VH-VL binders against DnaJ homolog subfamily C member 27-A (dnajc27-a). Designs and how they scored, part 24

Target 1, 260 residues: DnaJ homolog subfamily C member 27-A (dnajc27-a), of Xenopus laevis (African clawed frog) (q7zyf1)
Amino acid sequence: ALRIKVISMGNAEVGKSCIIKRYCEKRFVPKYQATIGIDYGVTKVHIKDREIKVNIFDMAGHPFFYEVRNEFYKDTQGVILVYDVGHKETFESLDGWLAEMKQELGPQGNIDNIVFAVCANKIDSTKHRSVDESEGRLWSESKGFLYFETSAQSGEGINEMFQAFYSAIVDLCDNGGKRPVSAINIGFTKEQADSIRRIRNCKDSWDMLGVKPGATRDEVNKAYRKLAVLLHPDKCMAPGSEDAFKAVVNARTALLKNIK
Below, E stands for the ipSAE of ESMFold2; O stands for the ipSAE of OpenDDE; V2 stands for 0.75 times the mean of E and O plus 0.25 times the DockQ between their complexes.

## First folded at step 12 (VH-VL; framework fv_faricimab_arm2)

Design y29 (from y26 with light chain K92R W97Y; at its last fold request DockQ between E and O 0.91; V2 from the best seeds 0.82)
Fold by ESMFold2, look of step 12:
Structure y29 (fold): chain C 260 residues (1-260), chain A 121 residues (1-121), chain B 108 residues (1-108)
Amino acid sequence: as target 1 above (260 residues)
Amino acid sequence: QVQLVQSGAEVKKPGASVKVSCKASGYSFTNYWMHWVRQAPGQGLEWMGWIYPGDSDTNYAQKFQGRVTMTRDTSISTAYMELSRLRSDDTAVYYCAKHIAVAGTWYFDLWGQGTMVTVSS
Amino acid sequence: SYVLTQPPSVSVAPGQTARITCGGNNIGRKSVHWYQQKPGQAPVLVVYKDSYRPKGIPERFSGSNSGNTATLTISRVEAGDEADYYCQVWDRSSDHYVFGGGTKLTVL
């Protein structure tokens, strides 16, 4: 009796259709994406002793189909957000995909009460991985999204993703369309996550500590202490926090070698 | 039939403030981010920050943090940029620009005509 | 912190092809947008997401992006193409929007 709407999001060629087809098998036939930009399927699943009817819209990611996609964002309970771990640009695009949805729903759309399952998909098993798990997981979990490692070739991780995804959607529906308070508490703050992301992307010890070249020993130590308290592994459970903490320790050491 | 229309040119003394307006028409003002970009005479484009009119969230370029304030009035679909403690190197044309998000990226698809702000004694 | 580098100027004869480059560290991982600005006018988008044209931009405008270089290509250049051209990206680490320094295209 419970009916939900699920859409796919992500760049073209990241394996959205492959993930959906592997889960739905014959119940989903991809035939209209090249012409109208949407493939549709319906499936029934059992979650928590109830049967739910799932309407799945697999949306083409090409810019040409924006005018089609913008009609399908409203009244969505779940989003399958996909990137290819072998192509960092598809991961870099995830914020833009969220922005497209936010702009089409408007400020009243309450995107925070939509369940997102981020799929770090391995499309080509022979390609070097360019987005490591901690990076993808940090991005996802810092936004309150579910995160899964999936394989387009083997299908690994796909059934696990859908089970957790549907369970989270049912929980949301049972809570009046609002995310439960416990699902909002992710075990780290936005400031902690932002710092880890910034540190991961720095290669310059000055920039990493947030000080100008030529900073004094006291300025370096002050900047270091602020970051060390923020990121200490005993207080920060964010993905990648230990590596970030080690990096700031090393940056401080490198800078202090030549400062009086 | 979409446009951004900015307030007229201004002349200010050092130490003063200026507030430039940008009136939007022909689209859902609260759904799209509004950016401010300036251009000093003979120079390139410099991003200053954005406001999301739907909830007034803002993000300012580090260079302008503490001097710039971006606001909006949704009843008249108008965004504002106020720059305080003006100095002569703030002399520039100030643009508002709407962004649109498409397929994992976004860009400035509509620009205002620009507002010349001159800071001199 | 993220920097985009453009040549200050490019000169080309009418009817020939102009190539304007935009250099950035791993820019091929970013979406690059290109704006045309004529004297006394606001910028106008001519290419978005590396290689797509907005409605009303002629087919002779094209773009590419790989490695550390994005390129705006204008074939069969006309006198009306004489303008400043800016590349632009979003830098996720700073959440800032970055423009290149601009390239003045002169049609001789």
Scores: ipSAE 0.714, ipTM 0.873, lowest interface PAE 1.0, mean pLDDT 89
Fold by OpenDDE, fold request of step 13:
Structure y29 (fold): chain C 260 residues (1-260), chain A 121 residues (1-121), chain B 108 residues (1-108)
Amino acid sequence: as target 1 above (260 residues)
Amino acid sequence: QVQLVQSGAEVKKPGASVKVSCKASGYSFTNYWMHWVRQAPGQGLEWMGWIYPGDSDTNYAQKFQGRVTMTRDTSISTAYMELSRLRSDDTAVYYCAKHIAVAGTWYFDLWGQGTMVTVSS
Amino acid sequence: SYVLTQPPSVSVAPGQTARITCGGNNIGRKSVHWYQQKPGQAPVLVVYKDSYRPKGIPERFSGSNSGNTATLTISRVEAGDEADYYCQVWDRSSDHYVFGGGTKLTVL
């Protein structure tokens, strides 16, 4: 039977353990070692008519357990990366978590050969959502990661996530431990993604179009045309592209009204 | 012992270039990002950029783009920062700093001793 | 660009508690790190991720971060604590590492 190693990453209290527990209920024999910040579980799953033995290491997100986590990054085939949709800082920390993994694996450690499932968790929260689905998807997909909306509380998205996650790991294993190129084929370019991100974070119309304040009408139009081509809804499949395009249109309109 | 040792003080003329070295020891040089931070006399710390020695990926602060080049020699665990077209306002102590990612954040856990670069006519 | 604001100086008597603030827009949503720099020396990390201490840093050093203000607290201040202190964050929008202007702590 194929044996796979899976770890969880993310800030404390984002619901990593809850996600895993929700899925494992009767599936996992959990051995929680609270003292070391690792919850270890073993389960058997059936994927594509194959039995797979899964070792899950639920890692604490606390800095105190950094030294412990370092030992568990090795030979990892799958990562459940979790953030709380109600707390933007947890999403913003995801790059840091990836960096932690990268520095521990080193340059020879090919993170590209690891399957990542990003869980936008706590979608059931009564609190205001601070991270839009499109933002989460754009970030995840731009890196070739799987993306899921999850609620450990309700169970929403949990089974779907794990099914897709394990399936992807199996595919990886069947491909000799290399991520299939098809999985890396992002339906959008880095430039598109970067533009969308920039537009989302822009505070004014000048910045949105990438022109200097006081730019001429021609400069504004030129910048608009470039972005319009890049973000056209018919051509750009990137999450958030439609909103970004609308924003750019509005920005142009606003600027041109003020430019005599 | 984990340490960063930088090259000695430099005196340069305006328009010249300076290359500062930073030798790492006591840890895996290629696994961690190396940053450069400078400090003008009596002023605060200013971030310049980083290099990942494992693949030579770099990110420079906008202010220094086009003037700064960060490189590494992995065989001797040494990072280099070259600043060109020097100006008087480039007079500063230049630090290399080891960057570490922990629990979703980054910070500088190790600093070189600093290299004083003086730009004077 | 993201800006961190620190008071230029703080004075405290030996044995008292020093508080150094670092202001920034929604800084409470960022991880704040603190560095101590003594005259003629390189900076030294004293607090990371808002409130954690590196190995070798005395328990007298603590940190908090909420809202628009991060605070480095040094309890039972000693003469040896006299230094410049810098807060630092990473700004995602610019992908820059940002330092505060620094605070000179004087032990009277």
Scores: ipSAE 0.892, ipTM 0.962, lowest interface PAE 0.4, mean pLDDT 93
ESMFold2 (binder alone), look of step 12: mean pLDDT 93; pTM 0.936
OpenDDE, look of step 12: ipSAE 0.863; ipTM 0.954
ESMFold2, fold request of step 13: ipSAE 0.680, 0.663, 0.651; ipTM 0.859, 0.851, 0.842
ESMFold2 (binder alone), fold request of step 13: mean pLDDT 92, 92, 92; pTM 0.928, 0.929, 0.931
OpenDDE, fold request of step 13: ipSAE 0.888, 0.891; ipTM 0.961, 0.962

Design y30 (from y26 with light chain S93D; at its last look DockQ between E and O 0.86; V2 from the best seeds 0.78)
Fold by ESMFold2, look of step 12:
Structure y30 (fold): chain C 260 residues (1-260), chain A 121 residues (1-121), chain B 108 residues (1-108)
Amino acid sequence: as target 1 above (260 residues)
Amino acid sequence: QVQLVQSGAEVKKPGASVKVSCKASGYSFTNYWMHWVRQAPGQGLEWMGWIYPGDSDTNYAQKFQGRVTMTRDTSISTAYMELSRLRSDDTAVYYCAKHIAVAGTWYFDLWGQGTMVTVSS
Amino acid sequence: SYVLTQPPSVSVAPGQTARITCGGNNIGRKSVHWYQQKPGQAPVLVVYKDSYRPKGIPERFSGSNSGNTATLTISRVEAGDEADYYCQVWDKDSDHWVFGGGTKLTVL
C-alpha cells in the first residue's frame, strides 16, 4: 500500500490538533507524548481505488519546540498549514513557516513537490474575521497550494480538505513525486497578485494609484490606466481582483474631483 | 565556530562599483538566507536585500533595485554584494547578516564585522 | 512603504527601567525583533518575535507588542546597556525588511 508522511504547520493555538483529531477520530493512534511537542499517529484512509497508510506528525508551533520540530521535515509528502482567520498575525506568519521548512530541507529539498493544504480555520464562530477569504485564497493559490475554509467547532470543510489533500498527494506520487504541470497553472501572474495585495492595504487614493499628492490630472490618468489594464476582471482571474479594480476606479474618481 | 568575516575597507570614486565579500564558517551556507544591511556614518540601519545561497534567488530593496547585485560562491561559502554607480551618499558600513526562520518569523542571528566603503572625489 | 518610528533617545538612571518604543501601523500583527548596537560594533539580537530572548541575553531584556506599538523593556539598567537599539519587522506587502530609525539609550 501507498505510504505517506504528513505534518502540520502553523502558530500555536490555531487549531491544528483539533482539525486532525476531528478528521481522524479513532484512526489516529498517538505514539508520542505531547510534552515533546510532536504528536505522531498512523492512520489508514481509502482514496479512489487505493488504501493509503498515513503517518501524521502534529507539530507544536511554539518557538520552544523548534529544535524538536526541525527533525521532522524530511521526506514529507503533505503539509497541513493552518492559520486562525480571527488573528491576522497567524496568517502573516505563514511565509515564515514556509521559510522554516525550506531552511531545514535545504536547497536539495523537494518543497516545490510537497502538497500544501492551507486551512483558514475558524477557532471561534463568534469572532470577527480579520483575514478575508479572498486574501487567504490569493496567498495560497499564488503558491500553488490548496485552500480550505475550516471550522474546528462545526467540522465545516475538514472532510473536504482531507479528501482533496490526500487525492493531491496520490496524484503527486503517481507523477513520480513531482507536481503535475496543470496544478501549477493558477490563472494569474505574480504582478497581478502583488498589485491586489498592495491595493487592499492602501488607505488613501494617492498611494493606491502610486502618485504623489499634487500629481496632475494626466499623471493620475496614466497611473490609473496601468492598473486598470493589469487588474481588469476579464484579464485577471485572481481572488480579489474585482474588488481591487473597483477600488482603483473609485480612487481615480476621487482624485480627479480635486485636481485642476 | 559560526562566524561571518567580511572583506576590508574600500575607497571609491563616484560612478565606480564596489564588491564586498562575506565568508561564512561553521554552518550549512546553502541552507540559510544572507542579508546585506548598510549604515551611513551616524545614521541607522538600512536593509539592502537578501540572497538564498542554495539557489541564488535574490530580493533587493526597491531603493537599490538596478544598482545592487548579490551573488555567492558555494565552493568557498562566500556571499558577495556589488553596488554600482556609487554616489557620495553610499558612504557607509556594509554588513552581511545570516537569517534564521523560527516558528513563523525570521530574524538576523549572526552579523559580519562590517566593511567601510567610502565614496569621495 | 512600511515605516517604523522610534524616539531618537531615551535616558535612564542606572538600576531603573528603560522602555524603548517602536511605532507602526498595526505593528501588533507583525513579529518585531530588537537589535542592540554598541559603538563600533555590529548589531546583536536581544529580542525576537516580540518577546523571546535568544540564548545568552539576560532576563532583564523583555518585549511586548500590541496595537500600533512594540516596546523593548530593559529592567535594572546597567552602564553596559548604553547603546543604539533598533526594531525590525518583515513587511509582507513589500517583501522588505524594515528597521526603525534607532533609539540611543543613555545611562546617566
Scores: ipSAE 0.658, ipTM 0.847, lowest interface PAE 1.2, mean pLDDT 88
Fold by OpenDDE, look of step 12:
Structure y30 (fold): chain C 260 residues (1-260), chain A 121 residues (1-121), chain B 108 residues (1-108)
Amino acid sequence: as target 1 above (260 residues)
Amino acid sequence: QVQLVQSGAEVKKPGASVKVSCKASGYSFTNYWMHWVRQAPGQGLEWMGWIYPGDSDTNYAQKFQGRVTMTRDTSISTAYMELSRLRSDDTAVYYCAKHIAVAGTWYFDLWGQGTMVTVSS
Amino acid sequence: SYVLTQPPSVSVAPGQTARITCGGNNIGRKSVHWYQQKPGQAPVLVVYKDSYRPKGIPERFSGSNSGNTATLTISRVEAGDEADYYCQVWDKDSDHWVFGGGTKLTVL
């Protein structure tokens, strides 16, 4: 039987353990070691008519457990990377989590050969969503990661995530431990993604267009044209591209009204 | 013992280049990002950029783009920072700093002793 | 660019508590790190991720971060605590490390 190793990553309280528990219910024999901040479990799943034995290491997100957690990155084939959609800081920390993994794996480790399932968790929270789906998807897809909206509380998206996740790992294994090339084909460029991110985080219309305050009409138009081509709905399939394009159009209009 | 040891003080003329070395010991050199930070006399800390010694990937601060080059020699666990077209305002103590990523964040847990670079006509 | 603002100086009597602030837009959503730098020495990490202490750092050092202000607190200040203190954050938007201007702590 194929054996795979899976770990969970993300800040404390984002619901990593809850996601895992929700899925495994009776299938998961947790050996929680609270002292070391790791919950270890084994489960069997059937993917593509194959029995897969899954070792799951649910890692605590607290810095206190770093010295223990760092030993469990090795030989990982799948990562459940979790953030809370209601807490933007948890999303922003994802790059840091990836950095930790890279740091621990070293140059001999290849993150590209690991399947990542990003879980935008706690979508059931009706109070406040601070991370839009498009933002999460853009970030995840730009890295070749799988992206899922999940609620550990309601169970929404959990089964779908795990099915896709395990399927991808099986495919990885069948491909000799290398990510299939098809999985790498991102439907948008890095430049497009970067532009969308920049536009989302811009402070003003000048910044949005990438021109200096006080720029001339011609400079504004030139900058707009560049972005328009880059983010045009017919050409850009990146998540959030439509909103970004709209924002750019509005920014141009606003600036030109004030430029004589 | 985990430590970073930097090369000695340098005196350069305007327009010249300076290359500062940082030798790492006591940890896996290739696993951790190395940062360079400078400090002008009586001034604060200024981040210059980082290099990942494992693959030589770099990220330079915009201010130094085109003038700074960060490299490494993994065989001797040494990082290098070269700054070209030196100006008087480049006079500073230059530090290498080891990066550590922990629980979704990163910080500098180890610093070199610093290298004074003086640019004078 | 993201900017961190520190007071240029703080003075405290021995045995008292010093508080050094670091201001930034929504800094409470960022991880703040603090470094101590004594004259003629390299910086030393004293607090990371808002409130955690590296091994070897006295319990007198603590940190907090909320809203627009991070704070380094040094209780029972000693003469040896006289130094410059810098806050630091990583700015995701620019992918830059940002330092505060530094605060000189004087022990009276």
Scores: ipSAE 0.840, ipTM 0.944, lowest interface PAE 0.5, mean pLDDT 93
ESMFold2 (binder alone), look of step 12: mean pLDDT 93; pTM 0.937

Design y31 (from y26 with light chain S94E; at its last look DockQ between E and O 0.70; V2 from the best seeds 0.74)
Fold by OpenDDE, look of step 12:
Structure y31 (fold): chain C 260 residues (1-260), chain A 121 residues (1-121), chain B 108 residues (1-108)
Amino acid sequence: as target 1 above (260 residues)
Amino acid sequence: QVQLVQSGAEVKKPGASVKVSCKASGYSFTNYWMHWVRQAPGQGLEWMGWIYPGDSDTNYAQKFQGRVTMTRDTSISTAYMELSRLRSDDTAVYYCAKHIAVAGTWYFDLWGQGTMVTVSS
Amino acid sequence: SYVLTQPPSVSVAPGQTARITCGGNNIGRKSVHWYQQKPGQAPVLVVYKDSYRPKGIPERFSGSNSGNTATLTISRVEAGDEADYYCQVWDKSEDHWVFGGGTKLTVL
């Protein structure tokens, strides 16, 4: 039987353990070691008519457990990366989590050969959502990660996530531990993704277009044309591209009204 | 002992280039990002950029783009920072700093002793 | 660019508590790190991720972060605590590290 190793990563309280528990209820024999900040479990799953034995290491997200956690990155084949959609800081920390993994694996560790499932968790929250789906998806897909909206509380998206996640790992294994090339085909460019991110985080219309305050009409139009081509709905399939394009159009309009 | 040891003080003329070295010991050099930070006399800390020694990936602060080059020699666990077209305002103590990523954040847990670079006509 | 604001100087008597602030827009949503720099020396990490202490740093050093202000607190201040203190954050938007202007702590 195929054996795979899976770990969870993300800030404390984002619901990593809850996601795992929700899925594994009767399938998971947890050996929680609270003292070391790791919950270890084994489960059997059937994927594509194959029995897969899964070792799951649910890692605590606190710095206190770093020295223990860092030993569990090795030989990982799948990562459940979790953030809370209601807390933007948890999403922003994802790059740091990836950095930790990279740091611990070293240059010989190929993160590209690991399947990542990003879980935008706690979608059931009636409170304000601070991370839009498009933002999460753009971030995840740009890195070749799987993306899922989940609620550990309601169970929404959990089964779908795990099914896709395990399927992808099986495919990885069948491909000799290398990510299939098909999984790498992102439907958008890095430049497009970067532009969308910039536009989302811009402070003003000048910044959005990438021109200096006080730019001439011609400069504004030139900048707009570049972005328009890059983000045009017919050409850009990146998550959030439509909103970004609209924002750019509005920014141009606003600036030109004030430029004599 | 985990430490970063930098090269000695440098005196350069305007327009020249300076290359500062940072030798790492006591940890896996290729696993951790190395940052460069400078400090002008009596001023605060200014981030210049980072290099990942494992693959030589770099990220430079915009202010230094085109003038700074960060490299490494993994065989001797040494990072280098070269700054070209030196100006008087480049006079500063230059530090290498080891990056550590922990629990979704990153910080500098180890610093070199610093290298004074003086740019004078 | 993201900006961190520190008071230029703080004075405290020995045995008292010093508080050094670091201001930033929604800094409470960021991880703040603190460095101590004594004259003629390299910076030393004293607090990371808002409130955690590296090994070897005395318990007298603590940190908090909420809203628009992070605070480094040094209790029972000693003469040896006289130094410059810098707060630091990572700015995701520009993918760079930002330092505060530094605070000189004087022990009276």
Scores: ipSAE 0.839, ipTM 0.943, lowest interface PAE 0.5, mean pLDDT 93
Fold by ESMFold2, look of step 12:
Structure y31 (fold): chain C 260 residues (1-260), chain A 121 residues (1-121), chain B 108 residues (1-108)
Amino acid sequence: as target 1 above (260 residues)
Amino acid sequence: QVQLVQSGAEVKKPGASVKVSCKASGYSFTNYWMHWVRQAPGQGLEWMGWIYPGDSDTNYAQKFQGRVTMTRDTSISTAYMELSRLRSDDTAVYYCAKHIAVAGTWYFDLWGQGTMVTVSS
Amino acid sequence: SYVLTQPPSVSVAPGQTARITCGGNNIGRKSVHWYQQKPGQAPVLVVYKDSYRPKGIPERFSGSNSGNTATLTISRVEAGDEADYYCQVWDKSEDHWVFGGGTKLTVL
């Protein structure tokens, strides 16, 4: 039987414990977070044709437990990285969480060969969503991370997440502890992802096309053509690419209306 | 003693390059990102980019893409920032800064003393 | 790119309270850090994550962040507090650190 270590990561109160508790049921001991900052669970799963034993550590996200969390980063095969879709600040914090782990592991920790499952968790189904799915998915998949929509209240998506997560960890272990090339090839380029993020956050049509106000018709069309080829639905399968392409088309139309 | 110590002031001509060094001591150099920030005379702070000394992964602000190169030498715990094709508006004090990350928050907790780079004919 | 707006200057009499604002779209959903820079010196962190103080920073320095405004508050202002103050956030959408334009605090 294959034995693996999994940790949780993310802000306090994003539903990390709820996700783990629903999956582990009675084998999870939710007694120690207030005292030592770690709750522990053990589960057995069957993935394809083998049994694996999973040691799962639910780590408290409060700064007070920083010194405790440091002890649990080493020798980790998988990370469950959680944010609450109803609180955008918990999504904003994800880069800081990755930074803490890399800082404490150092270069010898080989963080690029750890499987990350990002959980866009709906901890309160009555709260309106603050982070849309395409935004969260683009961020996750552009880093080579798995992405799942989960619900703390219903449990939806949790079993699907763990099945895919463990399957990816098994593939990692079968590849000598290195991520397979297929797992790091996300089906779109960094340039495509960066362009979509930039377009989402543009202030006006000039900025969106990357031209200065007062640009000529030829300059606008040249900038448009470059972006259109990059983001066209036939060429780009990144999350949010369709909306970005549509925005670029609209920006060109708006700018050319006023240029002679 | 935790310190960042930078190289001395430099005077350069337009079109030249400059390479500023930042020597770290008192902490594990390879575990923490090193940032570069500049400040033109009488102006505010401008982030230029970072390097992770452990693997040389870099992230450059768009304004400097294509002109800046950040490197390091782990044997002497030193980070470097090179800015090429210098212009007069690159005249500034250049700082290195270390960050720390805790519980989803990260910030610059230590700064070098700064290096004045003057670009003039 | 994400924009932070600070007033260019603030003047306060000694012993009074200075409030330095940092405006940004939904800045209350970001962690805001504050740096003090005295003439001819490197910046020094005085507040991080909106309201936390590093070791050695007096309790007179405090911070808050909600909605579209973060505020650095310096109570019982001393002549030694005269400096430039910068707010800072991480812009996740562009993977870029952003500083405000700076506020010069003058103590009369």
Scores: ipSAE 0.665, ipTM 0.857, lowest interface PAE 1.2, mean pLDDT 88
ESMFold2 (binder alone), look of step 12: mean pLDDT 92; pTM 0.923

